# Designs tried in a protein design chat: VHH binders against Salicylate/benzoate carboxyl methyltransferase (BSMT1). Part 22

Target 1, 379 residues: Salicylate/benzoate carboxyl methyltransferase (BSMT1), of Arabidopsis thaliana (Mouse-ear cress) (q6xmi3)
Amino acid sequence: MDPRFINTIPSLRYDDDKCDDEYAFVKALCMSGGDGANSYSANSRLQKKVLSMAKPVLVRNTEEMMMNLDFPTYIKVAELGCSSGQNSFLAIFEIINTINVLCQHVNKNSPEIDCCLNDLPENDFNTTFKFVPFFNKELMITNKSSCFVYGAPGSFYSRLFSRNSLHLIHSSYALHWLSKVPEKLENNKGNLYITSSSPQSAYKAYLNQFQKDFTMFLRLRSEEIVSNGRMVLTFIGRNTLNDPLYRDCCHFWTLLSNSLRDLVFEGLVSESKLDAFNMPFYDPNVQELKEVIQKEGSFEINELESHGFDLGHYYEEDDFEAGRNEANGIRAVSEPMLIAHFGEEIIDTLFDKYAYHVTQHANCRNKTTVSLVVSLTKK
Below, E stands for the ipSAE of ESMFold2; O stands for the ipSAE of OpenDDE; V2 stands for 0.75 times the mean of E and O plus 0.25 times the DockQ between their complexes.

## First folded at step 5 (VHH)

Design s46 (from f4 with Y102W; framework vhh_5c3l_4)
Fold by ESMFold2-Fast, scan of step 5:
Order: structure tokens, then sequence, then C-alpha cells
Structure s46 (fold): chain B 379 residues (1-379), chain A 125 residues (1-125)
């Protein structure tokens, strides 16, 4: 091939990339004007809201850990369920910043910090690793520090780290996802999760699976964390007063099931596929968390807080925008599971229907979900 | 409430220079990537340049690389674009835009969720 030919032909892919980037900006600029937030933007906002809520607990536990361990020269941090990668760096930044500010304040040298990012093997760790040089350059300028980042692929319902190696474990909005769909849900047909129409046996099945999973999680982390090490965990949870079937977040899954039923009526989804789909999800209350932690016995509870806040963004004057923002939020957390069960082809239509259902049910736009923040010390 | 206000645009001859400024308020300025986005007559939006929260990383579109310099003063909550060797094809409305805190795509158009009203730059003889 003539080398001059290669040098004279413009890259068509560069022009395509510019057009895609331009369209994405127009969509972002028009968020309040019709398009709503895209799934990436919605997921980033959700992670920022969750971290802001948990930040005081995370900061306090990081400071107390450093003081109680007498300012070690090396810290190993684990971020569990890092999903998109970049969003996990919000919490990692807060931890590193807290350590550096504290060390400067008490005139101690900052430790070397290893940051271990955990997600399932299918996660794109290469995209996450490519971000690390940028992250470290920013840290060096703002905090005069850096970190070492490596991946730990695997389920956090299995061993991930060497014995007695971790000093701080953080997990945000991951542990409400179960290791598997509970058994004995045959009588919960047409419901993706627990709702007011669910039998008591569905509640018991989900609770039992959560208890097994969270107990296993604690036992595995107890082997990997040093004595006096800290763990900060954030869950989607619930405030149930009298009825164990009442769920503060149940409208999310009810609207999703209604949207799927619309697709069944339109012949795009089979009834048998809908009946076979159950969310591997559980929203614990404070008492349920406390009982599992106390029974497993490896950790002391420092703080266990319940917070109400909105998971989505809401526009009072435009029901359509509110519906799109809610749909984008639920899509961000459920899309991979929905694709795996129903296929990719239905997803856009499904969330168009979801946005419509939110618009028809104005009360769901003002729903405050419950989040639980727990901090633990290894005995 | 996020507020971005651009200044420094105007009419300039080819080969000339302009310095654009953007005053920011309503958010922790130093925590967010910022960009200059332009729209030429009859064209779409283009990210001209972007700068990370610390100022340590920068991005430039191929069309302006070597001629434009982005900078920020985090103590003054101000973003700048130094524009040298201006060409007629640089004629556009220039917008200051707020980007993400932590993102591998931090300089891409889709990451910028708020912009100012814009300032007109006209390059003609």
Amino acid sequence: as target 1 above (379 residues)
Amino acid sequence: QVQLQESGGGLVQPGGSLRLSCAASGFTFSSYAMSWVRQAPGKGLEVVSAISGSGGSTYYADSVKGRFTISRDNAKNTLYLQMNSLKPEDTAVYYCAKGPEWSSSWYKLGEFDYRGPGTQVTVSS
C-alpha cells in the first residue's frame, strides 16, 4: 500500500465521534427542556447523592481508624461493587483526602495507599485502570499524594483479599443486591419484588436470602480486614412500621412490572418470561441489619443511621421531565439484569412506558426512599 | 444556583488574539472540570478546550491545538481561554460550561451539564 495514500485520507471515525459528542451535549443541555438526564448522568448524580449522605460517617471512621491504628505508614482500602469504575473514585477521593488532611493537621507523614476495586469479572476494568493516571495527577496537585490501584475481580460473596490485609472497606448501594434470586417465589407471579399483593412467603424467602448473603459477606470480610479496621456500608433500606410487606421503594418495582405487563399485552414479552423474572434485591430495615451483624459477631457497630432522600431529580412544572428522570435512574440500576432476561430489543420501549407510568402516578415523583448507613469496627 | 458568565469576546482581525473569561458561582469551582464550547454560524456545538478541576489536565480540539490555551484560577472561581493566531473559522459564540468531578470522559461534550449565555467572537478583516 502506498504510504502517501494513508496520510491524505481523513479519518471518518473522527468526524463520527465529533457528531456523537455534539449530540450528547445538546441532550445534556436540554435535560430540563425535554430529554431528561441520560443514564450515565443519572447514575453519577445518584452516586454523588449517596456519598454526600454517607460522607460524615465515612470521614469520621477514616479519621478514627488512622488514630486508633497509630498512623500506619501503609493503608489498604477496598471499594466493593465498583460497577462503572469512575463513580467509585468519589468515595476513594474522600478517603484519601481525609487521611491527607488529618496527617497534615497532626504533623504526620501520609501513608502509602493501596486502593482495591472490586466488581464481577465481566466489568470493564481496563476503562477503570485507564482513568488512574488522570486521578493520581489530580490528587498530586490538590493533595500532594497518590495511590496505587488494582482490581479484585469476583463476587463479594466470595473471598477477594488476603487475610488480615485490609484497613478500610467501603461499599455503596451494592449490598441490597442478593447473590441470587430467592427460592420459593412461585406464589409471587406478576410481581418483580415484594409488594402489598405479595404473599407472606415471598417476604420470608427474600429475608432468608438476605440473612444468608449478608452473614456470608461479614464472615468473608472478617477474614480479610485487620483488627480495629473499619467498614462503611450503605444500603437502600426501608422504614416499616407495622407491615413487613410495606416497602418505601416498592413503587419503583411496581411501575417496572406494570411497564413489562404492557409489553406482554403488546406481544413483545411472553407472560411466562415476566412470571419467571424476580429482582435479586432486598431493602433491609435497621433491626434486620443489627440482628445479622450481632449474630455473625465479628464486628462492633459504631453507627447505624437511617436517612430519607430522593433517588431521582424532579421537575414540579413538567410531569414529562419527572417521568424521564425517574426512568433514567431505574434504568441505570436494572438494565443489565433486564437485558440478560428479556433481551436488548425491548429496553428503550420498556423505559418509555416506565416514564409514562411515572407521569400518570404523580405521587411517586415525591417519594423519599430510605438509605441505611452502617459503620463497623473489626473486633 | 449555578451561574456562569462569559466576557472578553469581540471583533478581531485574522492573526489577532483575544482572552475570554468566565466567572463561576453557586458550586465548588475547584472540584469540577470546565470547558469552552463554541457554536459557529450554521454549525453544531464543539468542545474547543477542557480543563480538569485542579488545572493539571487539559484537552484541546485538533482545530485549536497549539493556538489556544485554557487555564483556571480556582481562588477567583474564574476560567480563561487565551486565543492566539485567530482565523475566520474561529468565528462563533463561545460558551463556558460546567463538567464532571470524576469521569474518564471528562472532556467529552456529553459530560457538560450547564453553560453560560455565551460571548460572540468574530474574526474578519
Scores: ipSAE 0.452, ipTM 0.795, lowest interface PAE 2.8, mean pLDDT 81

Design s47 (from f4 with Y102F; framework vhh_5c3l_4)
Fold by ESMFold2-Fast, scan of step 5:
Formats: sequence, structure tokens, C-alpha cells
Structure s47 (fold): chain B 379 residues (1-379), chain A 125 residues (1-125)
Amino acid sequence: as target 1 above (379 residues)
Amino acid sequence: QVQLQESGGGLVQPGGSLRLSCAASGFTFSSYAMSWVRQAPGKGLEVVSAISGSGGSTYYADSVKGRFTISRDNAKNTLYLQMNSLKPEDTAVYYCAKGPEFSSSWYKLGEFDYRGPGTQVTVSS
């Protein structure tokens, strides 16, 4: 194969196993599964809470980036992952507003701003681009500013941007999704993820896959970001102390597993199909993030924070409606993977059972969700 | 705590005009799209009109386009609907509703997560 050709097309560097596993996984990353009002609103509420928690860190890093780069006349911002759409534009709005307010305060002209939206090729970029005129009209009225929006289709586990071109990278609730399901999960049968009954080998398999994926992500971003550029990342995480099988969040995977077990009991799903289904997901703790970042070595950690909030606050409705809204949210992120593995016929029944389990199990409501926010400076 | 309170409804003759107001509190009003949603007797909910957070973009249902005007005063946290050339078919309970900050579907019914108690508009005779 011509090495020049391979080097100019990063996707050709993936091995076949990674490509097949990643293809299934990247479809699951598209959180805009359908125009379902309940699915969309539930998912949007969670992502908005996450952005609200990360906002002070994002604002501070945007300001420090502008000051440390001596107020460039042009900046390029990347928004990475499954929050494309409403929450991506909300994050971009906060970044642009922060830059404009800072520039006005120090009597400097605002830069031209390029905003690159990264999502999978299967994402509906046409709907996103049709929204850009609306977004720029809002910006002109509120901020006397506008931006240029570009699409960067592809996995963030591959090269996406030219070398030394990005000034600011933001990603919200995307990096807890793995490039593929870990190997060596045969002893974790009947579980979609790590539970208290899982063997230590399952924990080690998930941790190892996360370490490989996050290391790859950091290396790829280090090639694309300028020196003194900033990156702000938010994860679903955990505050686990000395018990690697305890999860602060992830009750949703346990409820999904229980719902699938009900379908096995009713003869609608085979036990072997349930045993073969594992989520490509990992909820790191602060120590695990710090170790990967320090070992990869391209970035200095500015801030690494843990934030908890009551999961029950997603829904201000009664218990039945709260259960349905949570079911619709989990359906939005998992449905493509579930259809690919189990078929379309079980999906409605599955999420009816899921909603019921949420309403009947009080300990699944009011469970603390942990988010990790890390901000990084390129060395 | 989000609070929305409508006023200005009433009885009006065909061809007449009404102005609805909605007082909003408990959130950063200027950051959110707002709408007027109506429900006629025996019918489902319909988005009549919507307005973006800045006021720069508006949406109108085909049934009211050219007759109704939505506006907002972000300094007063108030949403308005000016209804002109009213028809008997406009008879409904009108709800003020809070929508999204940014969404490609910002004017669709499913985007509006909070509604006020509603105000009755009756076009008769």
C-alpha cells in the first residue's frame, strides 16, 4: 500500500476488527435517535445539566486561552461527539459570548471564529447546517457577532483536524463511550456492564479498553491543537473508594439488563443473545483520568473536578412519567445497538419494562449521578 | 421554580382583536424560546406561534399567519400575542409555554416543557 496514501487518510490506519466494532459503536453515539419529544427532552435535560456544571470551567479556560495566546484575530473551536445539535450550539454560544465579553472588556476586536462540529458520518448534518442561520441571527442580536460552522464527520478515535489548527476543544458526555466492547467478558454473563456481582476480570477488561481509547484520543488531539490551546472534557464518572465494582451511576444498565432478562423469561429473547450483549461504556474516576493524561504526557491538567447531582431532578413529573422519560432517554442512546443485536420487534416491549422497573424501584430514583470535568492545556 | 401566568383572554366578536400577555419567572427568560399553544374544545394541542430567546426569529402556524403577532419584552420577562381578525375557529384555551435555548426543532410542540394555567379566548356571534 502507498504510505503517503495511508498517511493522508487516517481511517485506513484502523484494523478490521476495530472498524467493525467501531461501526456498531459509532451508531450508538448518535443521541438524536428520532424526533420523539419525550426521548429528545429527557436527553436534552441531562446534557444541559452537564453543560451547566461544566460552564464555569469552560468560561475560565476560554478566557485564559484568549489571554495566553495574546488575543488572536482568528480562532478555531471543535465540539466533539454525541452532543451535536441543541447542546453543541449552547456550548458554542457560551464560548463565543465569553470571547466577545472579554475582548470588549480589554478594548480588543473580537476574533473571527470557526466552529467545527464533529459527529459520526451518519449524523444528520443537513439539519444542523439548516439551523446555523437561526443561530447566527441570535448571536448578532445578543452579541453583535457571528461564527462560521463546519462539519468534521468521523470518529474522534481518528484524526479529524489538520496539525496545529485548533485553539479550543470541547466535548460533553461523549468520552465515556468506548471505541469497542472490551475483550474477555465471557465471565460477566447476563450483565450489560460492571455490577457488584461482576468478576474483577470484567473490571480490568473495561479499564484496559478505556485506557487505550483515552490515550489514543489525547494523542490525536495533541497533533491537532496549538501549543497553549485548551481542552475541556466532561465524563460520566464515579467517586468509587477502593471498590472497583461499585458504581455511583449506571443503574440504567442494570435496569436494561433486568428488562432483557424479563424478555428471556417470556421467551422473546434467547439467553445466549443476552449473554453476548455488552455496553461499550466506562465510568472513570479522577485517579484513572489523571494517570492516563500524565502517562500520555502532551497536556497539563488545569482542573479536574467531580460534580454530583440527584438523578431524580431530571424529572419534575410523577413517578410513572419519570420512568417513561428515563426509558425514552436510555432508548435514544442504546436503540441502534439493541436493534442490531436483538431485532426491532422487542424494542417497544423492552422499554415498557424498563419504564416500569424505574417506577417500581425507588433506589433507582434519587441516585447521585457523578460527572467529571477536566480542563487541559497543550504543552 | 418556573412560573408562567397568562392574562388578556375573554369574549370577542368575529373580526375583533385581543392581546394576550404572559408573565414569566424562575428562569433566565431571555435565554429561552417561548410559545403560545392553544387547545380548542375536543381538539389536541397546537403551537400557534413561537419566538426565539432574542426575539429575532418567529414561527406561526398556517392557520394564524398574517393575523397574529408574537413578541417579547426581555427586560420585563413578558411574552405577548397580538391577535387580529379573530375567527370562531380561534376559540380555545391559550397557554404560554417555555421552550428550548437552541434546537433545530425549537418551534415544535414537543420542545415546550412548561405551560401556564391558560387563558380562555372565545370568538362568538
Scores: ipSAE 0.587, ipTM 0.859, lowest interface PAE 2.0, mean pLDDT 83

Design s48 (framework vhh_5c3l_4)
Fold by ESMFold2-Fast, scan of step 5:
Structure s48 (fold): chain B 379 residues (1-379), chain A 124 residues (1-124)
Amino acid sequence: as target 1 above (379 residues)
Amino acid sequence: QVQLQESGGGLVQPGGSLRLSCAASGFTFSSYAMSWVRQAPGKGLEVVSAISGSGGSTYYADSVKGRFTISRDNAKNTLYLQMNSLKPEDTAVYYCAKPEYSSSWYKLGEFDYRGPGTQVTVSS
């Protein structure tokens, strides 16, 4: 047995003999809807799994925040990179439930809670806002409370909230996306991201961009969060002990590169468009996160955990089904960027080829990726 | 109306070669991945090979890798399977198959159309 393949959080939910309102409500938040039902479902599974891994850290930090702030009567929470629909509320539900359970346990009144959902202006906030009445109805049934939901459209690489207004910030699988593609990638032509064959200069370019972006993010959040407020962030990451050019991630960006190259050879994508496309992505290690946080200086690290994570649907036994599921998952997270650069006409063909390449590289589905969960306290 | 019609099957001796063809009509051939599926006597269906809509990507089952070559001519709406170094265990009815969605080209249950099949018999 390899410990990285042990997933204890999902098994805890399956071992619960009791059908309760909380479990039913969390399931409802993962319902599929509209065009791209398969890709939405795949994205919902990924977000739920990431939240399950981060949940213990999120719960502990929510409790400690309430205690250290002496049970305030008002709490403002931000969900950064919230996405759309029901998935925007998964972490918010856990936060509100944690606060209410703690307050009841210590015989304190629950605070009024403002929940701010942040994503870029192009995000489908209307679908998310239509879900708010359902969310509050279920929250009233399960917790005898409600929350107030607001939108905060804009890049989290800019100011989003008034000074000293936020108590808790959560972000899940958003901060590995860079503000822009790094400069000086000419020697990495034909690759969408860092590969084992990439020059050291490509690694340095991506690392430099990540350091600038994450430093800016921390500085901006430090102005918006109250003293002793908490922040919980999750990243796709990599192991500290590996060569900087070796990635623990299943070859998802390499497979995407190979698929796009097929489209170039078939005349569906120009060579110049492929050469101009680089993923604005970076998978940091624990040491890189610590160095940026310590150098920026506004936050203390409470917890920084590395988790083995099955991103490639390793548990699928059907080779073809596994290829389809991985293609759908990668499509869900990359499709907006691909449409912006290549147009939407190639997307279905691209992910057909992606599924093929997964099938040819079966051992990729036997690899886990690394997820990093970090919790911070504002000094 | 989608139609798929295979040809080129027959009796061949072990170590011999055959080339199967599939004539396709009723859909935009170049927009779909296509598969060759076979059924040996007393056995279930097996995907032996598949090819992307443009022909840039191919798949082969382990049982036929290095011996079979799939190809297509989109101008003629025709799919091919070149079968070399044939073995008695290659004896089967060979079907040309179209997936309902291109992403399903490798999954037997997702094919919306299949030709009537062509018999390949490898025997001396």
Scores: ipSAE 0.000, ipTM 0.143, lowest interface PAE 19.4, mean pLDDT 78

Design s52 (from f4 with S103R; framework vhh_5c3l_4; at its last look DockQ between E and O 0.73; V2 from the best seeds 0.00; counts 0 for: pae E 3.0 > 2)
Fold by ESMFold2, look of step 6:
Structure s52 (fold): chain B 379 residues (1-379), chain A 125 residues (1-125)
Amino acid sequence: as target 1 above (379 residues)
Amino acid sequence: QVQLQESGGGLVQPGGSLRLSCAASGFTFSSYAMSWVRQAPGKGLEVVSAISGSGGSTYYADSVKGRFTISRDNAKNTLYLQMNSLKPEDTAVYYCAKGPEYRSSWYKLGEFDYRGPGTQVTVSS
């Protein structure tokens, strides 16, 4: 990091300030909301926590990109897997703020910025688009700038953008979702994902699918990113030295599997429905991530960081509240798939069981799950 | 290979309490549902209670609801039955039984894979 900018990173200089200029967008959204809805939205809180962990890497790579490209007059950025709502703008805000602060500091004109928001076509882009005028109004007040916002519907396992058009890509907690359920899982019945009792063949099936998907992702993005353009990607991952079959590996799917088994015990879910359900998910370790990037070959790794992960303890909550937070978060990301497979009638009961199991497990604070932040430069 | 050993039985007055334990070995305890089954003199086996592998779901026969509590400690490979407000009708040999990994309502059919040698519970003044 350039010493001239070290004091502009709030996480490095943060002490007793409740709000500062670098978080003005978040403050304005809190004020405009007025109802405190952000406080109990588990998905919103997760997105904010994940971005806070990735912020130093995002800021550094944004600054280095601008300097290496000699302050271009036009920048195109993409948010892949943007989901819906106000939180889609948190990373975009940080990127724009970083660019504006840097340009002001070195007396350069800020570029025009296109911000492309990507998710699947079924995503509710309209909820996000309703906030664009508000977002730009706040940018003009706080940063004397604005940006152009576009939707880019499609799978990030396909081409999304024209060749050599993107300067910076950000994606957070999206790439652990696989394009499909892995093949050859017949020996992993009763488990939604890999657990300590799973055979090695289940681990290999998930790893193979991740290798295919992430390789394809990198290949596709390499066609779309300009030379020396950058990506900042955040994954749910696991510790490098841990066996993927170790107890507590990705515990939230293990506890959900246990909860479904409880419902089978009670006669509310059939054995065959449980046996047929698998999560299209993979939590890589550092070496697996490095190997795919290096084998694909289009990108150089700038940074790769591991951060502790605690889905339920955002603000030092007690174990019961943390269990409820985790249950709500897992429900938010999994409920559509669970309803489609098991039906809506059992979902409340399922997540009551899950919350119970999570509270019983919450006293184990040392887990294999981590957040992996990787930054890449297109060769 | 599968071994189940019950303990904690004995003679108790009506209204008294006992806690039964069952030490399990020879299988992955946490993967399997478990039950307590009893046999009164001259009678067949009755399923008293059952518990899922995780411990998150339980079953109780109507005759013991509100008086008995099944639990398990998967770290110690041990199944428990806390019996309160005991009645003379509870006099029986109590068996610890291994159930399936997961199967709907198996305990209502009296099915189990293996049982221990049992422990005598006698409720008498």
Scores: ipSAE 0.542, ipTM 0.871, lowest interface PAE 2.0, mean pLDDT 82
Fold by ESMFold2-Fast, scan of step 5:
Structure s52 (fold): chain B 379 residues (1-379), chain A 125 residues (1-125)
Amino acid sequence: as target 1 above (379 residues)
Amino acid sequence: QVQLQESGGGLVQPGGSLRLSCAASGFTFSSYAMSWVRQAPGKGLEVVSAISGSGGSTYYADSVKGRFTISRDNAKNTLYLQMNSLKPEDTAVYYCAKGPEYRSSWYKLGEFDYRGPGTQVTVSS
């Protein structure tokens, strides 16, 4: 485990006895909620890695928000695209801890904190809500506080919260998902996303859809957030400015395309089904984010930074384990869309092939995933 | 421009072995199914073996199944055919051929739109 974010959930930094208790609890939740232990473990590592990159930005913006609002007695926080289980609470813990530490330092009473967890209705909120008592118990031990947790099921491309009610919004690895598949992709057959062989029209279609969606997101959040409230957003992104088809940082969609092509060769997926499937995904660059934010106009950019990492090789040097970890991560985010289009019968075979493809490319991998972290203040 | 160049052919005794190689350039090698197609004197073309772009799926004609093994090295843009237990009936010109990116009919002769110049394999005492 990377020591930089071992402190995200206090229970995770305890001795072997508490690790055994946590492992038993995770197994019980998986039996109840349906997620596999291996899938949960891999997703937890990825989420912790992503949060570790955003943590300094998140902490700073939380502190500045509290100071600029003159230490309000009530704070409402939203986690957009919250995922399930313990992972829903990673950023929330850091926010609450930051608020409580700051209030103690300046001799102010800590606010009451409402934590709103948002994801699509299909998200396993039941598993997440079962974790709330354990999370509050840990908060009482570490921070002498608790929070109130609410679910807000629905798309963040719609209104989710009452006007001028939110103080802090956090979203991690959610906003790269588009509201819908872009139109005009018929010349990008056999590719789930943009690749070096894609036509320029595919890039333009994806960019246009991202611009519309992110503009809508900002407009909607501007109605729900208070003046001087803060947002911290983390995207899968890219560093390339001059070649819009260069997508080394999105190799995972290329590997998924290759895996589906294998299923066409095996007669498990029809050619026409593959041709009709496109990911509702976009990896923006820094300039594209700045242009949308400045044009929409409701927010000031505080900071915008880029971080790189290898998706498959967190804490695992074994190529087989790395392949399974990447497959489990990509499966977690893509499985509902794949089931809807191809049916559930192919899914296990598909991700076995995906894991194999990762293994075959292990020696050729560089840092393949870029994260963009942006923090915003409501004008 | 697509370029395919076979090597490794020659004269071999019945029961012997040969390994054919094909160097590919001018396209994204890992994205395309590849095959070995042969033509015996006075006969038509026959797909001997085919392999998907990833190497995850293979096809073998009944005449060579259990004796021949197709493989590819996508890092080196090279296709291979390991030929064991060779018979006089295996005497033919062997062509490396570029196939489709994905297609249900991927192993059929009509899917292999570009072939190299060929390499002669002669099985004779």
Scores: ipSAE 0.178, ipTM 0.652, lowest interface PAE 4.7, mean pLDDT 82
Fold by OpenDDE, look of step 8:
Structure s52 (fold): chain B 379 residues (1-379), chain A 125 residues (1-125)
Amino acid sequence: as target 1 above (379 residues)
Amino acid sequence: QVQLQESGGGLVQPGGSLRLSCAASGFTFSSYAMSWVRQAPGKGLEVVSAISGSGGSTYYADSVKGRFTISRDNAKNTLYLQMNSLKPEDTAVYYCAKGPEYRSSWYKLGEFDYRGPGTQVTVSS
């Protein structure tokens, strides 16, 4: 047993009392379930786009993995942070297609594939699994490979799989969510995330939590992934190097903060509740991401790409519709958390305010938010 | 140091319009609610209108509702008051006022840390 991994099982010392609130908060990190208008499944266009953007990296790494592993007869793939809906299968579909095409080209048999969809236990897995028959049907049309779909409920900041059992991990827009709100967030009143007006200590707190979480993630995955196995991970990140506090005026958490402040102004939300609310989120830059990976040491970086980030349907002719679409997207990823803290009664009003603010900032061109795609090989 | 400077006041006929501006400096403008307050001769200070730091929420006194519009440009650190359909009773010195906190509720609008020197608005035939 590699002594490096002995201490990595967080002894769930459930310190009982603080555990309930923290646990409740973690539970709230799930995306909106179901297939309704406010569901993640209905409002995941951005995620689809991001997957498309990352496809070339995913394809290359899948091919290289197969070659380096000498075309194994069995592959286990994990989708970490799969959320709910059909988008959960997009990456898996690309992986399987890539493998099949490659195997055909080199006159090898396609492997059997186990696909594990991971998310928190509170995730709406039923909505996702209802899509499995359709997924299988589509695969049969195009592929000779057999794919078997499984659920893996749990935090990806814990052990999810047996040692040396995974070949390929994909995670898109999930790892920027932290395991908890950073500790010692002081003097960040009125903001639910980092802004230019935040103290440096707030930045450091978030960075430290990110480093801790992502390091843990890498350690855990290093135990689960076979040698020469690969990960393709996509983060929400930032393109700022000089000012870690700077976020553009259209940053989605800034807009949400503005919206909440409006509600406080109107007397619908208490100041104390706002001050007590912080997002368990971090958007690393390229350097911060590299440093964590290098320091942990279990993986080699194959590729690291930065891409433009667009929440808004810039292509929509109607600014109002664009604002509403963005609001719906943000709502889908944040509503459970917001409800847990602020209550359900203000949520509609809140996201109306959000939509308004999006519209007001339609001319914001210098965005700090980017998508970071990183591919890793297990040493 | 916090500085507020009003402009745009003047003499106007009943039914006319004026646009007041307030240039702000010395503080993070977007982090504070702003208000317009007025003082008519022989009367106390009255909150006319207020706007949240982000500009997403506004307040209007009943006396000016439907006639006045408050807005702000945070990039320019400027507060505005568009006054339409002006009445003689609107005659007053108008002050730009900085709220104590960006999160102050409407009931706290009467409280401000700073106000400008004011601009005279006179509505007379």
Scores: ipSAE 0.695, ipTM 0.892, lowest interface PAE 0.7, mean pLDDT 88
ESMFold2 (binder alone), look of step 6: mean pLDDT 84; pTM 0.860
OpenDDE, look of step 6: ipSAE 0.493; ipTM 0.813
ESMFold2, look of step 8: ipSAE 0.395; ipTM 0.805
ESMFold2 (binder alone), look of step 8: mean pLDDT 84; pTM 0.865

Design s57 (from f4 with S104Y; framework vhh_5c3l_4)
Fold by ESMFold2-Fast, scan of step 5:
Structure s57 (fold): chain B 379 residues (1-379), chain A 125 residues (1-125)
Amino acid sequence: as target 1 above (379 residues)
Amino acid sequence: QVQLQESGGGLVQPGGSLRLSCAASGFTFSSYAMSWVRQAPGKGLEVVSAISGSGGSTYYADSVKGRFTISRDNAKNTLYLQMNSLKPEDTAVYYCAKGPEYSYSWYKLGEFDYRGPGTQVTVSS
């Protein structure tokens, strides 16, 4: 596996201007405003749903931050991961709008706001920065305000910002990505992640890596955030407490491993190559999250909420179309890792297999996705 | 729940003008980009013009630049298309369409997830 595997995360660019012109043309020919129209960018719709679930927590914490810091004249906000692309601007808009509305309500001048967008250096920051004039023009008309946007390239498993400089940190669906693949997965051969057939040692290896990574993340952010500053984080998570091998929302990796097993059977992928491939991913539960935060000790938990929704409601009713949409989404986040390990020649066939598995296992499309939203105050 | 209703279509001679209107309901109108998408008989959908949520940014297809003007009234939840110097090639069903809040590709066809029933524009003598 590539020892720089973490550097492939910038490939999680749902925000790219990648209208598949051929796919869009086919949809246009259907002349339908119904289910066919909803097939455009299913990934961005999911990301927007996740943001909408966290919005009340984000709004409350932004207001409380402003009040507890006694209405600073300058605010520095960090958006970490930016894997949601243009949807990061929805979060930034909500933060700026909340600050402006609150300041007007209490008859205070709005602060100057710096927005720092963080992603790995390989991310196309140029596309993001080209969007800033458009965003500021919208903001000026709607709120009579603007913001200053900066890039902060680097892993959030390292220092990113100067000491005691941040007031608000937001991250959506980024922290489920680990800094590296866990060690000691030899007994989890053929599985990309934790499944019902995995040994308990695989669960322990993934949990241990998550604990190390999230502890490091909190320690680093504690150096960069001011006292009484706020952090709002959204995770892909799970509700299960008693059986660590039972996963509510990880059918994505199960279907991908099944698709790779098909390629092994067909002689297109070696068994040893499959056995060596593991996802640097973890879906924590509420208790695991609380334990890491409490043990690290720099933050108080304000709110911790669990939200579930059925992914099937966001797919096409046509099973084949739904399978292709899900395959395209998983391809977008995993393709560079898969190319690095298996080579590019298998990718099209692999995701054809993936789409097929979605159609054959309809229950996987209706599996509940669990999101954990946590808000923290720096002590 | 989302509803879009076009009006103002009709028969017009080449060189004439028409103004299309679209009444929107069921969503926060001012937060979303809107567009006019047309479909000529036997052809696919084409975005002819788009406007950002605030009205601050506009897009026009090369085929209509200088002849069509898109505008919106966010207080009235209404989208407009002023069509001048109409050509026979402009004959199509014109749809009002709801787009994204923020998108790097905000004016691209794939961004418009809901369309109204459409209004017919026929340009002939």
Scores: ipSAE 0.601, ipTM 0.868, lowest interface PAE 1.8, mean pLDDT 82

